# VHH binders against p49116: the designs that were tried, part 325

Target 1, 238 residues: p49116
Amino acid sequence: EGPLLSDTHVTFKLTMPSPMPEYLNVHYICESASRLLFLSMHWARSIPAFQALGQDCNTSLVRACWNELFTLGLAQCAQVMSLSTILAAIVNHLQNSIQEDKLSGDRIKQVMEHIWKLQEFCNSMAKLDIDGYEYAYLKAIVLFSPDHPGLTSTSQIEKFQEKAQMELQDYVQKTYSEDTYRLARILVRLPALRLMSSNITEELFFTGLIGNVSIDSIIPYILKMETAEYNGQITGAS
Key: E = the ipSAE of ESMFold2; O = the ipSAE of OpenDDE; V2 = 0.75 times the mean of E and O plus 0.25 times the DockQ between their complexes.

## First folded at step 26 (VHH)

Design rd4 (framework vhh_7n9e_1; at its last look DockQ between E and O 0.89; V2 from the best seeds 0.77)
Fold by ESMFold2, look of step 26:
Structure rd4 (fold): chain B 238 residues (1-238), chain A 119 residues (1-119)
Amino acid sequence: as target 1 above (238 residues)
Amino acid sequence: DVQLVESGGGLVQAGGSLRLSCAASGFRFSEYGMYWGRQAPGKGREWVSGISGDDSYTAYESSVEGRFTISRDNAKNTLYLQMNNLKPEDTALYYCATHEYSGRPEDYWGQGTQVTVSS
């Protein structure tokens, strides 16, 4: 059996909506986030090991990990997205909502804590200078997680996750041969992803695009979207 | 429209072998992952084994691993399941399915072929 990922799964190119508005707004943020989400879902669907699983398993895996994949995508694409600028605009919006009594103080505290955790995660990944191969294998590790409630086929999922871990180990040891602890430093970043709230991610990045439905509810439709339509959603082309 | 037609089922003694076939039409077969599922009397449908569109990866439910082998012939648009060392608990209606990406939220399944394993 061949490698879990090939070179085609390492490339992860996000293109931003054009033209960039003079002032960041909900539409631009939602469009940018949507492109990243569709890019991430297309990436997952393209993996042969994922294609070998049943539909219920595919849907359950993506429902369980979409926020982790999205967050890894944010970290990987933070410079292209100008993520720091987007988060600053969101913080300004939240501060205005306090002054207008539109949100409770407890909710705003929760959202600000989430933004801080997201910034810390992205900063830690940037300091480690995580490369495209490492990101691809980290995404595979979170995708093929056997620990989610209600998941079937856990034995096969564990084997795919172990293969992703072994291939990451081999890559790091070959490419960073004089950095004995690099693999360990990379892997200890993963628990922070589990602390990210899917609900708050939806509020930060997907308000106004999804309406009143959750990303969980649209995942079966996104996974079955025709490839040509996927590419249109990723680039904004029809 | 997508059509999946299973064949090759039958009655076999425990320890025996069968090979199931699934003839596929109405879609670009080689572009999509395919899988087999089964439904035993009084039970829900369970995934058994799958294979990627490019044939590079296969996966197996733990109870069949080492005994069943999935394969595909993209030139003939046919999916196969070689079933060896069959056990009475393998008795079920076996379905093939496709991950065909046509915008439908559920995969298409065939009508199935019956496999009965006697002790």
Scores: ipSAE 0.660, ipTM 0.879, lowest interface PAE 1.4, mean pLDDT 87
Fold by OpenDDE, look of step 26:
Structure rd4 (fold): chain B 238 residues (1-238), chain A 119 residues (1-119)
Amino acid sequence: as target 1 above (238 residues)
Amino acid sequence: DVQLVESGGGLVQAGGSLRLSCAASGFRFSEYGMYWGRQAPGKGREWVSGISGDDSYTAYESSVEGRFTISRDNAKNTLYLQMNNLKPEDTALYYCATHEYSGRPEDYWGQGTQVTVSS
């Protein structure tokens, strides 16, 4: 078998909606998030190992890890997205809900903590100066996680995850030979992703666009969306 | 329109071999992953083996690993499944499917070819 990832999988270019509004409204935020989500899922589709799995397995994998993939994407695209500004805008929008007593004190705390964790994670990734290859491998490790419940072909998934880990190790050893513990520092960031609530992420970034429809329910459709259609939407919005 | 036509099935004794073929048309064959599935009587469809578009990766269900080999010829738009050391439990309707993206959540499937393994 060839390498799990190639140079083509390193490229992860997010195109933001244009023009950027003076005030980041819910629509802009949701559209930006949707584009990132689509990019992330279509990135997964481009991986040969992913292509070799069955439909049910592919869907289940993405359903299990979409939040982690999305979060990694946020970290990777933080500068392009002006993530800090987006998060600030989200907080501002939440203040309206708070003032209207639409959320319990506990829920407010949960949401704010989630935003904090998200920002902290992205900052930590920036501090580590994670490059495109490392992001790609981390995404692959997250994607091919065999520890989610209900997965089929777990042996194959594990094999692919191991391949991703090995390639990451090789890359880090080659590229950052002077930093003996870089791999460990990178991998220890992955647990933070599991602390992120998919429900809260969905609420913060997608509620304004998809309403009551869950990301889980649309994943099969996104995975089957034509790349040309997706690209057309991007260009059309420009 | 996507077309998938399976062939190569038949009756074989346990321990025997078969080679299935799937002729594909109506899409950019080499750009998409393909896979074989099977459906035994009274059971649901199950994934058997898959192969990436560029033929760089293959995957197998645990019960067929080491016995079955998936391959493809992108120049001929054909998918293959070499089945060796067949067992009675391999008896099923075998179908090929594609990960072609058309906006529908379902993959495309062929009509299937019957494989019967006698004890």
Scores: ipSAE 0.805, ipTM 0.912, lowest interface PAE 0.5, mean pLDDT 91
ESMFold2 (binder alone), look of step 26: mean pLDDT 83; pTM 0.837

Design rd5 (framework vhh_7n9e_1; at its last fold request DockQ between E and O 0.69; V2 from the best seeds 0.81)
Fold by ESMFold2, fold request of step 28:
Structure rd5 (fold): chain B 238 residues (1-238), chain A 119 residues (1-119)
Amino acid sequence: as target 1 above (238 residues)
Amino acid sequence: DVQLVESGGGLVQAGGSLRLSCAASGFRFSEYGMYWGRQAPGKGREWVSGISGDDSYTAYADSVEGRFTISRDNAKNTLYLQMNNLKPEDTALYYCATHYYSGRPEDYWGQGTQVTVSS
C-alpha cells in the first residue's frame, strides 16, 4: 500500500481573499475561514485511504472531526491568515454585543474562554515549530478516529490511524533525532483539540455565511465539490 | 451521464465463488475512488469494500475481510469484486458506487446485480 500520506498531502497552501480590507469585517473573516475549511476538506478527500471508504463513513468522519482539522489549520496558517488580528476583531465585535445586550454574559464568557484556548493552542504549536509533515500526520490522526459513536468500519479506520501514528513517529525520529521527546511534546497538545467547540467555532468564524446553515449540514456538499468549482473558490479569480 | 453497470451475479452454493464486474462511464474513472455496497432483503445498504482512484489503497468491511478482494482496471474503466467462500448471509443486491466529484452530495450508484447464496 505504501505510505498513508505523500508529499502532495504535506502541501497546505492557503490563499487569502484579496485585497485585505483596512478594517477587518465579518465578510472577510467568513471568506478566509471558508477557504481554510474547503482546503481542509479537500485535503481529506485527496487521501487514498479516505477514498477507499464508503460515503457514509467519509461523511461521518469529517462531521466528527471538522473542527479539529479546522483548528489545526488555523494553527498551521496563523501567520498567512493574520489570525491574531482576526481574533482581535472578533473580540471587539463581542464587546460591542455586550454593550447592546445582544448576548448573555454566560455565553460571552464561554466564547472568550474558547478564544483564549485557541490562542494558547496556536502559540504552543508555533513555539514547537511544528512542520508541515507533522501537521499532515496530526490531521490524519484526528481524521481517522475510530472512537466516534455510530461509525461503521471502525477496525479499518483504526488501522489507518495506527499507520498515521507510526509514520509520524518514524518521521520525527528521523528528522528530529537530537530531540528525544519531540513526539511526546507534540502528542500532549492533541487533547486541547477535543476541548474546542464546533458551535463556538461556527459563531466566531462562520457567522452569516449563508444564513443559519451549520457546517455539519454542508460537509457532504463540500466533499463533493467539483474540482473546477473548488479551484475558483480557494485560488481566487482563477 | 454517469453510468455504472454491474454484472456477474447469480445463484451459488455456500462455499462457492463469484466475480462481480462494474463497467463505468461518464467520468474520468481513474481519478476517483470506487466501492461496492450491498443490500440484503429487509435491510439498509451496507458498504462492502472500496479502492482508491490510484489503486494504492483498499478497505474491507469486517464481514468480508479475508474472503473478498476488490480490484480495478483503469485501462478498461472496470471495477471488480472477487467473492470467495460465500455464505448465505452474503445474499444481497450488490452495486458499485463512485466518489466522482460532481457537486452532487450523494455518490452515484449502479442498479446492482443479485447474488444469492444457497445453503
Scores: ipSAE 0.817, ipTM 0.936, lowest interface PAE 0.6, mean pLDDT 88
Fold by OpenDDE, fold request of step 28:
Structure rd5 (fold): chain B 238 residues (1-238), chain A 119 residues (1-119)
Amino acid sequence: as target 1 above (238 residues)
Amino acid sequence: DVQLVESGGGLVQAGGSLRLSCAASGFRFSEYGMYWGRQAPGKGREWVSGISGDDSYTAYADSVEGRFTISRDNAKNTLYLQMNNLKPEDTALYYCATHYYSGRPEDYWGQGTQVTVSS
């Protein structure tokens, strides 16, 4: 059996909306986030192991881990996205809601903590200087997680996850041979992804563009969308 | 116009073998994963086995692992399912499916081929 991932899967290039506005409005943030989300899901679709599973299983996997994939994507594309600026803009927009007393104190705290966790996670990944291969394998490990409730074919999913882990291990040992514990340091970051609320992420990044439609509900559509169609939308939106 | 046409089903005794075929047309066959599903009477659809577009990866449900083998011939736009050591519980209508989406829900699955395993 061949490798789970190829060099093609290492490439993860996000194209931001152009031009960047002087003021980062909600539309720009949502468009940027949507592009990242679509890129992440289409990335998953490009994996042969993912293609070997049924559509229901694929949909279930992505529904379960889209927030984690998205967050890893944020970390990986933080520079290109100017993530700090985006997060600051989000906070500013939230301040308006706060002033209008639209949010409870507890909700404000939850949202702010979530933003903090996102920033901290991305900073931690930057400090580790995670490369494209490592990100690809981490995303694969997250994607093929068998521990989500309601999944079918968990044995097969587990096998794919193990394959991803093994390849990551081999890569790290080969590429970073002088750093004996790099693999462990990288893997230890994964639990932080599970601390992040998908609902809050959705609220922060996707409200305003998709209206009242949930990410959960559009995932099947995204997974069925052809890459050419997606690319066309990106070009048209630029 | 996407078409998926299954064949090869029939009546077989327990322990016997069948080979299903699915002829595909109307899309870039080699670029998409394919899979087999089945539906027994009174039960929901069940995923059986899948294969990547480039034929590099296969997957199986636990219930058929070691007994069924999925394969494809991209030059012939054909998907196969070799079923060995068939059991009565394998009795179902077997569907061929693609990860390609044409915009028509009916294109997800073929018409199916009936497999009946007698005791």
Scores: ipSAE 0.886, ipTM 0.950, lowest interface PAE 0.4, mean pLDDT 92
ESMFold2, look of step 26: ipSAE 0.804; ipTM 0.930
ESMFold2 (binder alone), look of step 26: mean pLDDT 83; pTM 0.844
OpenDDE, look of step 26: ipSAE 0.815; ipTM 0.917
ESMFold2, look of step 27: ipSAE 0.799; ipTM 0.929
ESMFold2 (binder alone), look of step 27: mean pLDDT 84; pTM 0.848
OpenDDE, look of step 27: ipSAE 0.850; ipTM 0.935
ESMFold2, fold request of step 28: ipSAE 0.787, 0.796; ipTM 0.923, 0.927
ESMFold2 (binder alone), fold request of step 28: mean pLDDT 84, 84, 84; pTM 0.849, 0.853, 0.852
OpenDDE, fold request of step 28: ipSAE 0.885, 0.885; ipTM 0.951, 0.950

Design rd6 (framework vhh_7n9e_1; at its last look DockQ between E and O 0.93; V2 from the best seeds 0.80)
Fold by ESMFold2, look of step 26:
Structure rd6 (fold): chain B 238 residues (1-238), chain A 119 residues (1-119)
Amino acid sequence: as target 1 above (238 residues)
Amino acid sequence: DVQLVESGGGLVQAGGSLRLSCAASGFRFSEFGMYWGRQAPGKGREWVSGISGDDSYTAYADSVEGRFTISRDNAKNTLYLQMNNLKPEDTALYYCATHLYSGRPEDYWGQGTQVTVSS
C-alpha cells in the first residue's frame, strides 16, 4: 500500500464567517466552530484508509475522537480564528452570568479549568511550531485509535495508526534532521487531548444545538454531507 | 438513482472458491469507497472487506483476512470479492455498499447474493 496521507490531506484552510462582528457573540462562535468541525470530519473522510472501513466503524471512530480532532484543529487554526479572543469572551460571559449555588459553582470551575487546559495545549503547540504535515499525522493517529470501546476491526485500525506513526517519524527525521527530540516532544502532547471533555467543548462552542441533539448524533450526517453543501458551508458562500 | 447489483453467489463445497461481483450505477463510482458486508441467518450484518475509491487501500475483517481479496475495476464500475478456502461459517447473504456523499446518513446497500458453503 502507498502512503497513508498525501499533500491534499495537509491542506487545512478554515474560512471564518463574514463579516466579522465588532463584538463576538454566540452565533459567530458557533458558526466558526461548526465550520471547523465540518472541515475536520471531511478531512477524515477523504483518507483512503478511512474509506476502506465500514460505515459502523467510521462512525464509531469519529464519535470517539471528534473532540481530539476538533482540539487539534483549534490549535492549528488558532490565529485565523482569533481563538484567544473567543476564549476571553467566553470567560467574561461566564463571570458576568454567575448567579447559581454551589452546584453551579462546581460546573463553572470545571469549565474554567477546561479553558485553561485548552489554552495551555494551543500555546504548547505554537511553541513547538507544529507544521501542517505534523498536524495531519497527529490527526490520523488520534483518528485511528484502536483502544476505544465497541470498535470492530481493531487489528486494521491499529495497523493504520502504526502507519501514521511511522510516516510522522519519517517526515520529522527528514524535515527536522538537526532536532533529535522533536518527534518525542510532539508525541508527548497527545495525552493532553484525552483530557479534553467533549461535553464541555459542546458547551463552549456548540451551545444552542437543537434540543437534546449532540455532536455524536450528527456525525453520521456530517460524514455523508454532499460535497456541494460542504463547500458552501466552509467557504462562507451560504 | 443509485443501484448496486450483486451476483456470483451459489452453493459451494467447503474449501472451494467463489467470486462475487457488484455492478454499480447512478453515481461516480471511482470517487467513493466501497465495501462488502454479510448477514447470516439469526445474526446481525457484519463488515467483511472494504476498498478506497482510488483502489489504494484495502481492509479486511479478521475472520476473512488471507482468504478473501477485494478489488475494483473503476473503468467497468464493478466491485469484486474473491473468496477462497470457504468455510461453512462464511454462509451468508453478501451485500455490497458505497460511501456515497448524498446527505443520507446510511450507506447505500445492494439487495445481496446468497453464498452457501456445505461441509
Scores: ipSAE 0.753, ipTM 0.913, lowest interface PAE 0.9, mean pLDDT 87
Fold by OpenDDE, look of step 26:
Structure rd6 (fold): chain B 238 residues (1-238), chain A 119 residues (1-119)
Amino acid sequence: as target 1 above (238 residues)
Amino acid sequence: DVQLVESGGGLVQAGGSLRLSCAASGFRFSEFGMYWGRQAPGKGREWVSGISGDDSYTAYADSVEGRFTISRDNAKNTLYLQMNNLKPEDTALYYCATHLYSGRPEDYWGQGTQVTVSS
């Protein structure tokens, strides 16, 4: 078998909605997040190993890891997205909800902690100076995780994950030969992803756009969306 | 219109072999992953094996790993499934399918070909 990922899978270019509003409203945030989500899903779809799996398995994998993929995407695209500004805007919008007494004290703490975790994770990734190849392999490792409940063909998924890990190892050894422990430092960041609530992520980034529709429910449609449709949204949607 | 037509099924004794074919038309065959599924009487559809569009990766269900081999000929728009060491539990209607990006969550699949493995 050939490599799990190719150079084409390293490219991960997010195009932000235009024009950027003076005030980051909920619509802009949701649109930006949606574009990142679509990009992440279509990235997964472009992987040959992913293509070799059945629809049910593909959908199940994405449903299981979309939050992790999305979060990695946030980290990778943090500068382009002005993520700190987006998060600040989210906090401001949340503050309004707090003032209206729409959230319990415990929920407020939970949401704020989640935002903090997101920011810290992205900052940690920036400090590590993770490059495009490393992001791609990390996403693949997250995508082909066999330990999610309800998955079929876990042996095959595990093989793909191992392939991703091996290729990452090879890449790091080749590219960062003087940094013997870089691989370990990178991989040790992955547990932080699973500490983050998909529900809270969904509420923060997507509630204004999808309403009561869950990300889980739209994943099959995203995976089946034509690239042209996606591109059209990138260039023409405001 | 997308069309998938399976062939090659039949009756075979346990331990025997069959080769299934799937003729595809109506789409850019090489751009899409393909897979075989099967449905036994009284059971739901089961994924059996898949192959990437560029033929660089294959995948198999645990139940058929080591016995079945999926392949494709993109020049002929044809998908294949070589089935060796067949078992009675492999008895099913075998169908080929594809992950076309049409905005619909469902895949395209053929009518299937019957495989019956006797003890």
Scores: ipSAE 0.764, ipTM 0.898, lowest interface PAE 0.5, mean pLDDT 91
ESMFold2 (binder alone), look of step 26: mean pLDDT 86; pTM 0.867

Design rd7 (framework vhh_7n9e_1; at its last look DockQ between E and O 0.86; V2 from the best seeds 0.81)
Fold by OpenDDE, look of step 26:
Formats: structure tokens, sequence, C-alpha cells
Structure rd7 (fold): chain B 238 residues (1-238), chain A 119 residues (1-119)
């Protein structure tokens, strides 16, 4: 078998909605997040190993890891997205909800902690100076995780995950030969992803756009969306 | 319109072999992953094997690993499934399907070809 990922999978270019508003409203934030989500899922579709799996398995994998993929995407695209500004805007919008007594004290704490975790994770990734190849492999490792409940063909998934890990190892050894522990430093960041609530992520980035519809429910639709349609949405959403 | 036509099924004794073919049309065949599924009487559809568009990766269900081989000829727009050491539990209607993404909610699959394995 060939490599799990190729150079084509390293490219991860997010196009932001234009123009950027003076005030980051909920619509802009949700649109930006949606574009990232679509990009992430279509990235997964472009992986040959992913294509080799069954439709149900593909959908289940994405459903299981979309939050992790999305978060990695946030980290990778943090500068392009002006993520700090987006998060600040989200906090400001949240403050309005707090003032309106729409959230319990416990929920406020949970949401603020989640935002903090997101920011810290992204900062940590920036500090590590993770490159495009490393992001691609990390995404693949996250995508082909066999430990999610309800998955079929776990043996195949595990094989693909191992392949991703091996290729990452090889890449790091080759590219960063003088940094013996870089691989370990990168991989130890993955547990942080699973500390993040998909529900809270969904609430923060998507509620304004999808309302009561869950990301889980739209994943099959996104995976079946034509790339041209997606591209058209990016160019036409000005 | 996407069209998939399966062939090669039949009756075979346990331990025997069959080769299924799937002729594809109506889409850019080489750009999309393909897979075989099967449906036994009274059971739901089961994924059997898949192959990437560029033929660089294959995958198999645990029940058929080591016995079945999926392949494709992109020049002929054809998908294949070599089935060796067939077992009675392999008896099913075998269908091919594509990971073609056209925005439609349903997957594209053929009408299927019957495989019957006698004990």
Amino acid sequence: as target 1 above (238 residues)
Amino acid sequence: DVQLVESGGGLVQAGGSLRLSCAASGFRFSEFGMYWGRQAPGKGREWVSGISGDDSYTAYADSVEGRFTISRDNAKNTLYLQMNNLKPEDTALYYCATHEYSGKPEDYWGQGTQVTVSS
C-alpha cells in the first residue's frame, strides 16, 4: 500500500467570509465555522483510506471525531480566522446571555472553561509551531480512531491509524532530526482534544446558523455534498 | 446518471471461487472510491470491501479478510471482487456502490448479483 497521506492532503486553506464586518456578529462566526467544518470533512473524503471504507463507517468516524477535527482546524487556521478575535466576540455575546439570565452559573462556567481550553490548545499548538504535514497526520490519527463506540471494521480503522502514526513519525524524524522528542510533544497534545465538549463547541460556533439541528445530523449531508457546491458557497457567500 | 451493473454471481460449492464485476458509468469513476456490499435474506446490508479511487488502498470486512480481493480497472470503469474459499454464510445478493458525491441523499448502487454457496 502507498502512503496514507500525500502532499495534496497537506494543503488546508480556509477562505473566510468577505467582507469581514467591523463587529463580528453571530452570522459571521457561524459562517466561518461552517466553512472550516466543511473543509475538514471534505479533507477526510480526499483520503484514499477513507474512500476505501464503507459509507456507514465513514459517517460514523466523522460523527465521532468532528469536534476534534474542527478543533485541530481551528488551531491550524487560527491566524487566518483571527481566532482570538472570534473567541472574544463569542465571549461578548455570551455576556449578553448572562445578563439576560439565560444560563445557569454552572453552564456559564462550563462554557467559559471550554473557551479557555480552546484558546490554550491553539496557543500550545502555535508554540510548538506545528506544520502542515504534522497537522495532516494528526487529523488522520484522530479520524481513524478505533476506540469510538459503535464502529464497524475496527481492525481496518486501527490499521489506518497506525499507518498515520508511522508516517508522522517518519516525517518528524526526517524533518526535525535534531529534535528527538518532537513526536512525543506533538502526540501528547491529542488528549486535550477529547477534553472538549462537542456540544459546547456546537453551541458556540453553530447555534446561530443551524438552530436546533445538530452537527451530527448534518454530517451525512456534508459528506455527500459535491465539492463544487462547497466551493461555490465559499465564493458566493460574500 | 450514475449506473452500476453487477455480474458474475452464481451457484458454487463451499470452498469454491467466484469473480464479480461491476460496470460503472455516469460519473468520473477514477475519482471516487467504490465498494461491495451484500445482503443476505432476512438481513440488512453489509459492507464487504472497499477500494479508493486511485486504487492505492483497499479495505475488507473481518468476515472476508484473506478470502476476498477487491480491485478495479479505471480505464474500463470496472470494479471487481475475487471471492475465494467461499462459505455458505457468504450467500447473499452482492451489490457494488460508489462514494460518488453529487449532493444526493442516497448512495448509488446497482441491482446486485446473487451469490449462492452450497454446503
Scores: ipSAE 0.792, ipTM 0.905, lowest interface PAE 0.5, mean pLDDT 91
Fold by ESMFold2, look of step 26:
Structure rd7 (fold): chain B 238 residues (1-238), chain A 119 residues (1-119)
Amino acid sequence: as target 1 above (238 residues)
Amino acid sequence: DVQLVESGGGLVQAGGSLRLSCAASGFRFSEFGMYWGRQAPGKGREWVSGISGDDSYTAYADSVEGRFTISRDNAKNTLYLQMNNLKPEDTALYYCATHEYSGKPEDYWGQGTQVTVSS
């Protein structure tokens, strides 16, 4: 078989809604997050190894990892998204909710801890200067996770994950040959993704657009979106 | 509309071979992954084997790996499943399916071709 990912899978071009409002509101944040989500899921469906699996397996994999893919996408696109500005706007909204007595103290603590963990993750990835190839392989590693309950193609998924790990190792060793510990430093960031709550991510980024519908329920529709419709939504080209 | 027509099923003794074909039309065949599934009487559908649109990746269920080979001919819009060393537990109605991006949440699959493996 050829490599798991080609150069087209390394390209990850997020186009933001334009123009950025002077004050960031729920609709701008939700549209920005939705574009990243669509980009991430369509990235997954473009992978030949993913295409070789059955529909139930594809849906189960994406349902299990969408928050990890989204969080990697936030880190990768943090500058083009102005993520620090978006998170500041979210924190300001939360502070207004405290002042208006709209959220419990325990919930606010949970949400603020999640925001802090997200900021820490993004900062650590920026400090490591993770490149586009490394992000693509990290995404493939979290996508092809064989340890999800109820998964029916576990041996094939494990094979694909091992191939992603091998190719990442080869890439890092060749490209960063003088940095003996780079692969280890990159891989130890992955457990932090498992600490991110999909429910809180939905609350932070998707409440205004999705309302009371979970991301899990719309994943089959996003994965099957017509290519022309997707291109119009993400690029603004049509 | 998407049309998938399976053929090549039949009765075969254990240890024998069959080659299934799936003639596809109504979509851009080479752009999409394809797969075979099967349904034995009284059981749910199970995925058997899949292949990427560009033919670069294949995958197999554990129960068939080493015995079945999936392939496609993008010039003829046809998907194949070569089934060797058949076992009675391979008896099922075999369907082909496409990942075609229809805007609907479910993949389209054909009506199937029956494979019966006698002991």
Scores: ipSAE 0.783, ipTM 0.921, lowest interface PAE 0.8, mean pLDDT 88
ESMFold2 (binder alone), look of step 26: mean pLDDT 81; pTM 0.819

Design rd8 (framework vhh_7n9e_1; at its last look DockQ between E and O 0.63; V2 from the best seeds 0.64)
Fold by ESMFold2, look of step 26:
Structure rd8 (fold): chain B 238 residues (1-238), chain A 119 residues (1-119)
Amino acid sequence: as target 1 above (238 residues)
Amino acid sequence: DVQLVESGGGLVQAGGSLRLSCAASGFRFSEYGMYWGRQAPGKGREWVSGISGDDSYTAYADSVEGRFTISRDNAKNTLYLQMNNLKPEDTALYYCATHWYSGRPEDYWGQGTQVTVSS
């Protein structure tokens, strides 16, 4: 077998809606997040190892990890998205919701905690200066997680995850040969992804587009889309 | 005009081997990931093994790993399944299919070839 990922899987270019509105609004945030989601799903679908797995297995993997992939995408694209500005706008909106009594105090605490965790994760990744190859392998490691129920190819998924780990190790050692502990510092960031709530991510980024339907329920349909339609969703073209 | 035609099935004793073939036509074969599935009488369909379009990766259901080998020849538009150490529970109608991740909303399916494993 060849390498798990090729150079085409390292390219991860997010194009933002244009022009940026004078005031950030729900529609701009949802469109931006949708482009990132479709870019992430297109990325996962293009991996040959993923293509070799069964339909139910693919759906189960992506349902279990889409939020982790999305969060890695947020960190990778934080600068081009102006993510800090988006999160500030969301916090201001939450403060207004308190004044209007639209959201329970307990829910607001949950959402604020999630935003803080997301900010800390993105900042930690930026401080480490994670490159595109490293992001691609981290995404592969979270995608090929063998611990989810309903998997019919657990040993194959474990093998793919191990291959992603080995290729990341090889890449880091060759590219950052003077930094003995870089791999360890990168891998220590991964547990924070498990703290991210898919429910809250949907509330923060997707309420205007998904309506009453959760992202995990539409995963099979997103994975089946024609490539041309994917590209339209990623760029916002109709 | 898409056609998938399986062959190579038959009756074998437990422990025996068979090699299945799937001849593909009417589409650009190498652009599609492919898989083998099976359906035993009175049971649901079961995914058995898959292979990427570029032949770089394969995957297997846990029940057949180590015993079955999927392969393809993109120059001949043919998909293969080598089945070794066959067990009575492998008895089923085996069919080849395209995988939905190939950028198409639908799978194409063959008619199947019967594999019967006697004790």
Scores: ipSAE 0.493, ipTM 0.793, lowest interface PAE 1.9, mean pLDDT 85
Fold by OpenDDE, look of step 26:
Structure rd8 (fold): chain B 238 residues (1-238), chain A 119 residues (1-119)
Amino acid sequence: as target 1 above (238 residues)
Amino acid sequence: DVQLVESGGGLVQAGGSLRLSCAASGFRFSEYGMYWGRQAPGKGREWVSGISGDDSYTAYADSVEGRFTISRDNAKNTLYLQMNNLKPEDTALYYCATHWYSGRPEDYWGQGTQVTVSS
């Protein structure tokens, strides 16, 4: 078999909504997040190994890891997104909810901790100076995770994950030969993704657009969405 | 319109072999992953094997790994499934399908071809 990922899978360009408002509103944040989510799922669709799996497996994989993929995407696109500004805006909006006593103290703490974890993760990735190839492989490792409950064909998924890991290893050894422990430093960041609550992420980034509809429920539709249609909407909106 | 037409099914003894074909039309065949599924009587649809659009990757269910081989001819818009060492539990209606990304949540699949493996 050929490589799991090619150079085409390294490109991960997020186009932000235009124009950027003077003050980041919920709509802008949700639209930006939606575009990132779409890009992430489209990226997955472009992987031949992913294409080789059945619909149910594909959907199940994405449902299981969308939050992790999204978070990696946030880290990768942090500068383009002005993620710090977005998070600050989210906090500000949250403060309004706090003032209105819409959230319990415990929930507030939980949400704020989640935001903190997101920021710390992104900062840690920036500090490591993770490049596009490394992000691509990390996303693939996350995507082809066999340890989610309810998955079928776990052996096949595991093989794909191993392939991703091997290619990442080879890439790091080749590109960063003087940094013997870079691979380990990169991989140890993955557990942090599992600390992220998909529910809280959904609430923070998507509530303004999807309301009470879950990301889980729309994943099949996103996976079936035509890229051209989406791109057309992006260009038309700009 | 997308069309998928399966053929090659039949009755075979345990240990025997069959080769299924799926003729595809109505879409850019090489741009899409294809897969075989099957449905046994009284059971749900089961994924059997898949292949990427560019034929660079294949995948198999654990139950058929090592026995079945999926392949495709993009020039002929045809998907194949070579089934060796068939078992009675392989008896099912076999259908080919594609991950059609057209805004529809469902895949496209054919009418299927019956495979019956006798003991």
Scores: ipSAE 0.803, ipTM 0.908, lowest interface PAE 0.5, mean pLDDT 91
ESMFold2 (binder alone), look of step 26: mean pLDDT 83; pTM 0.839

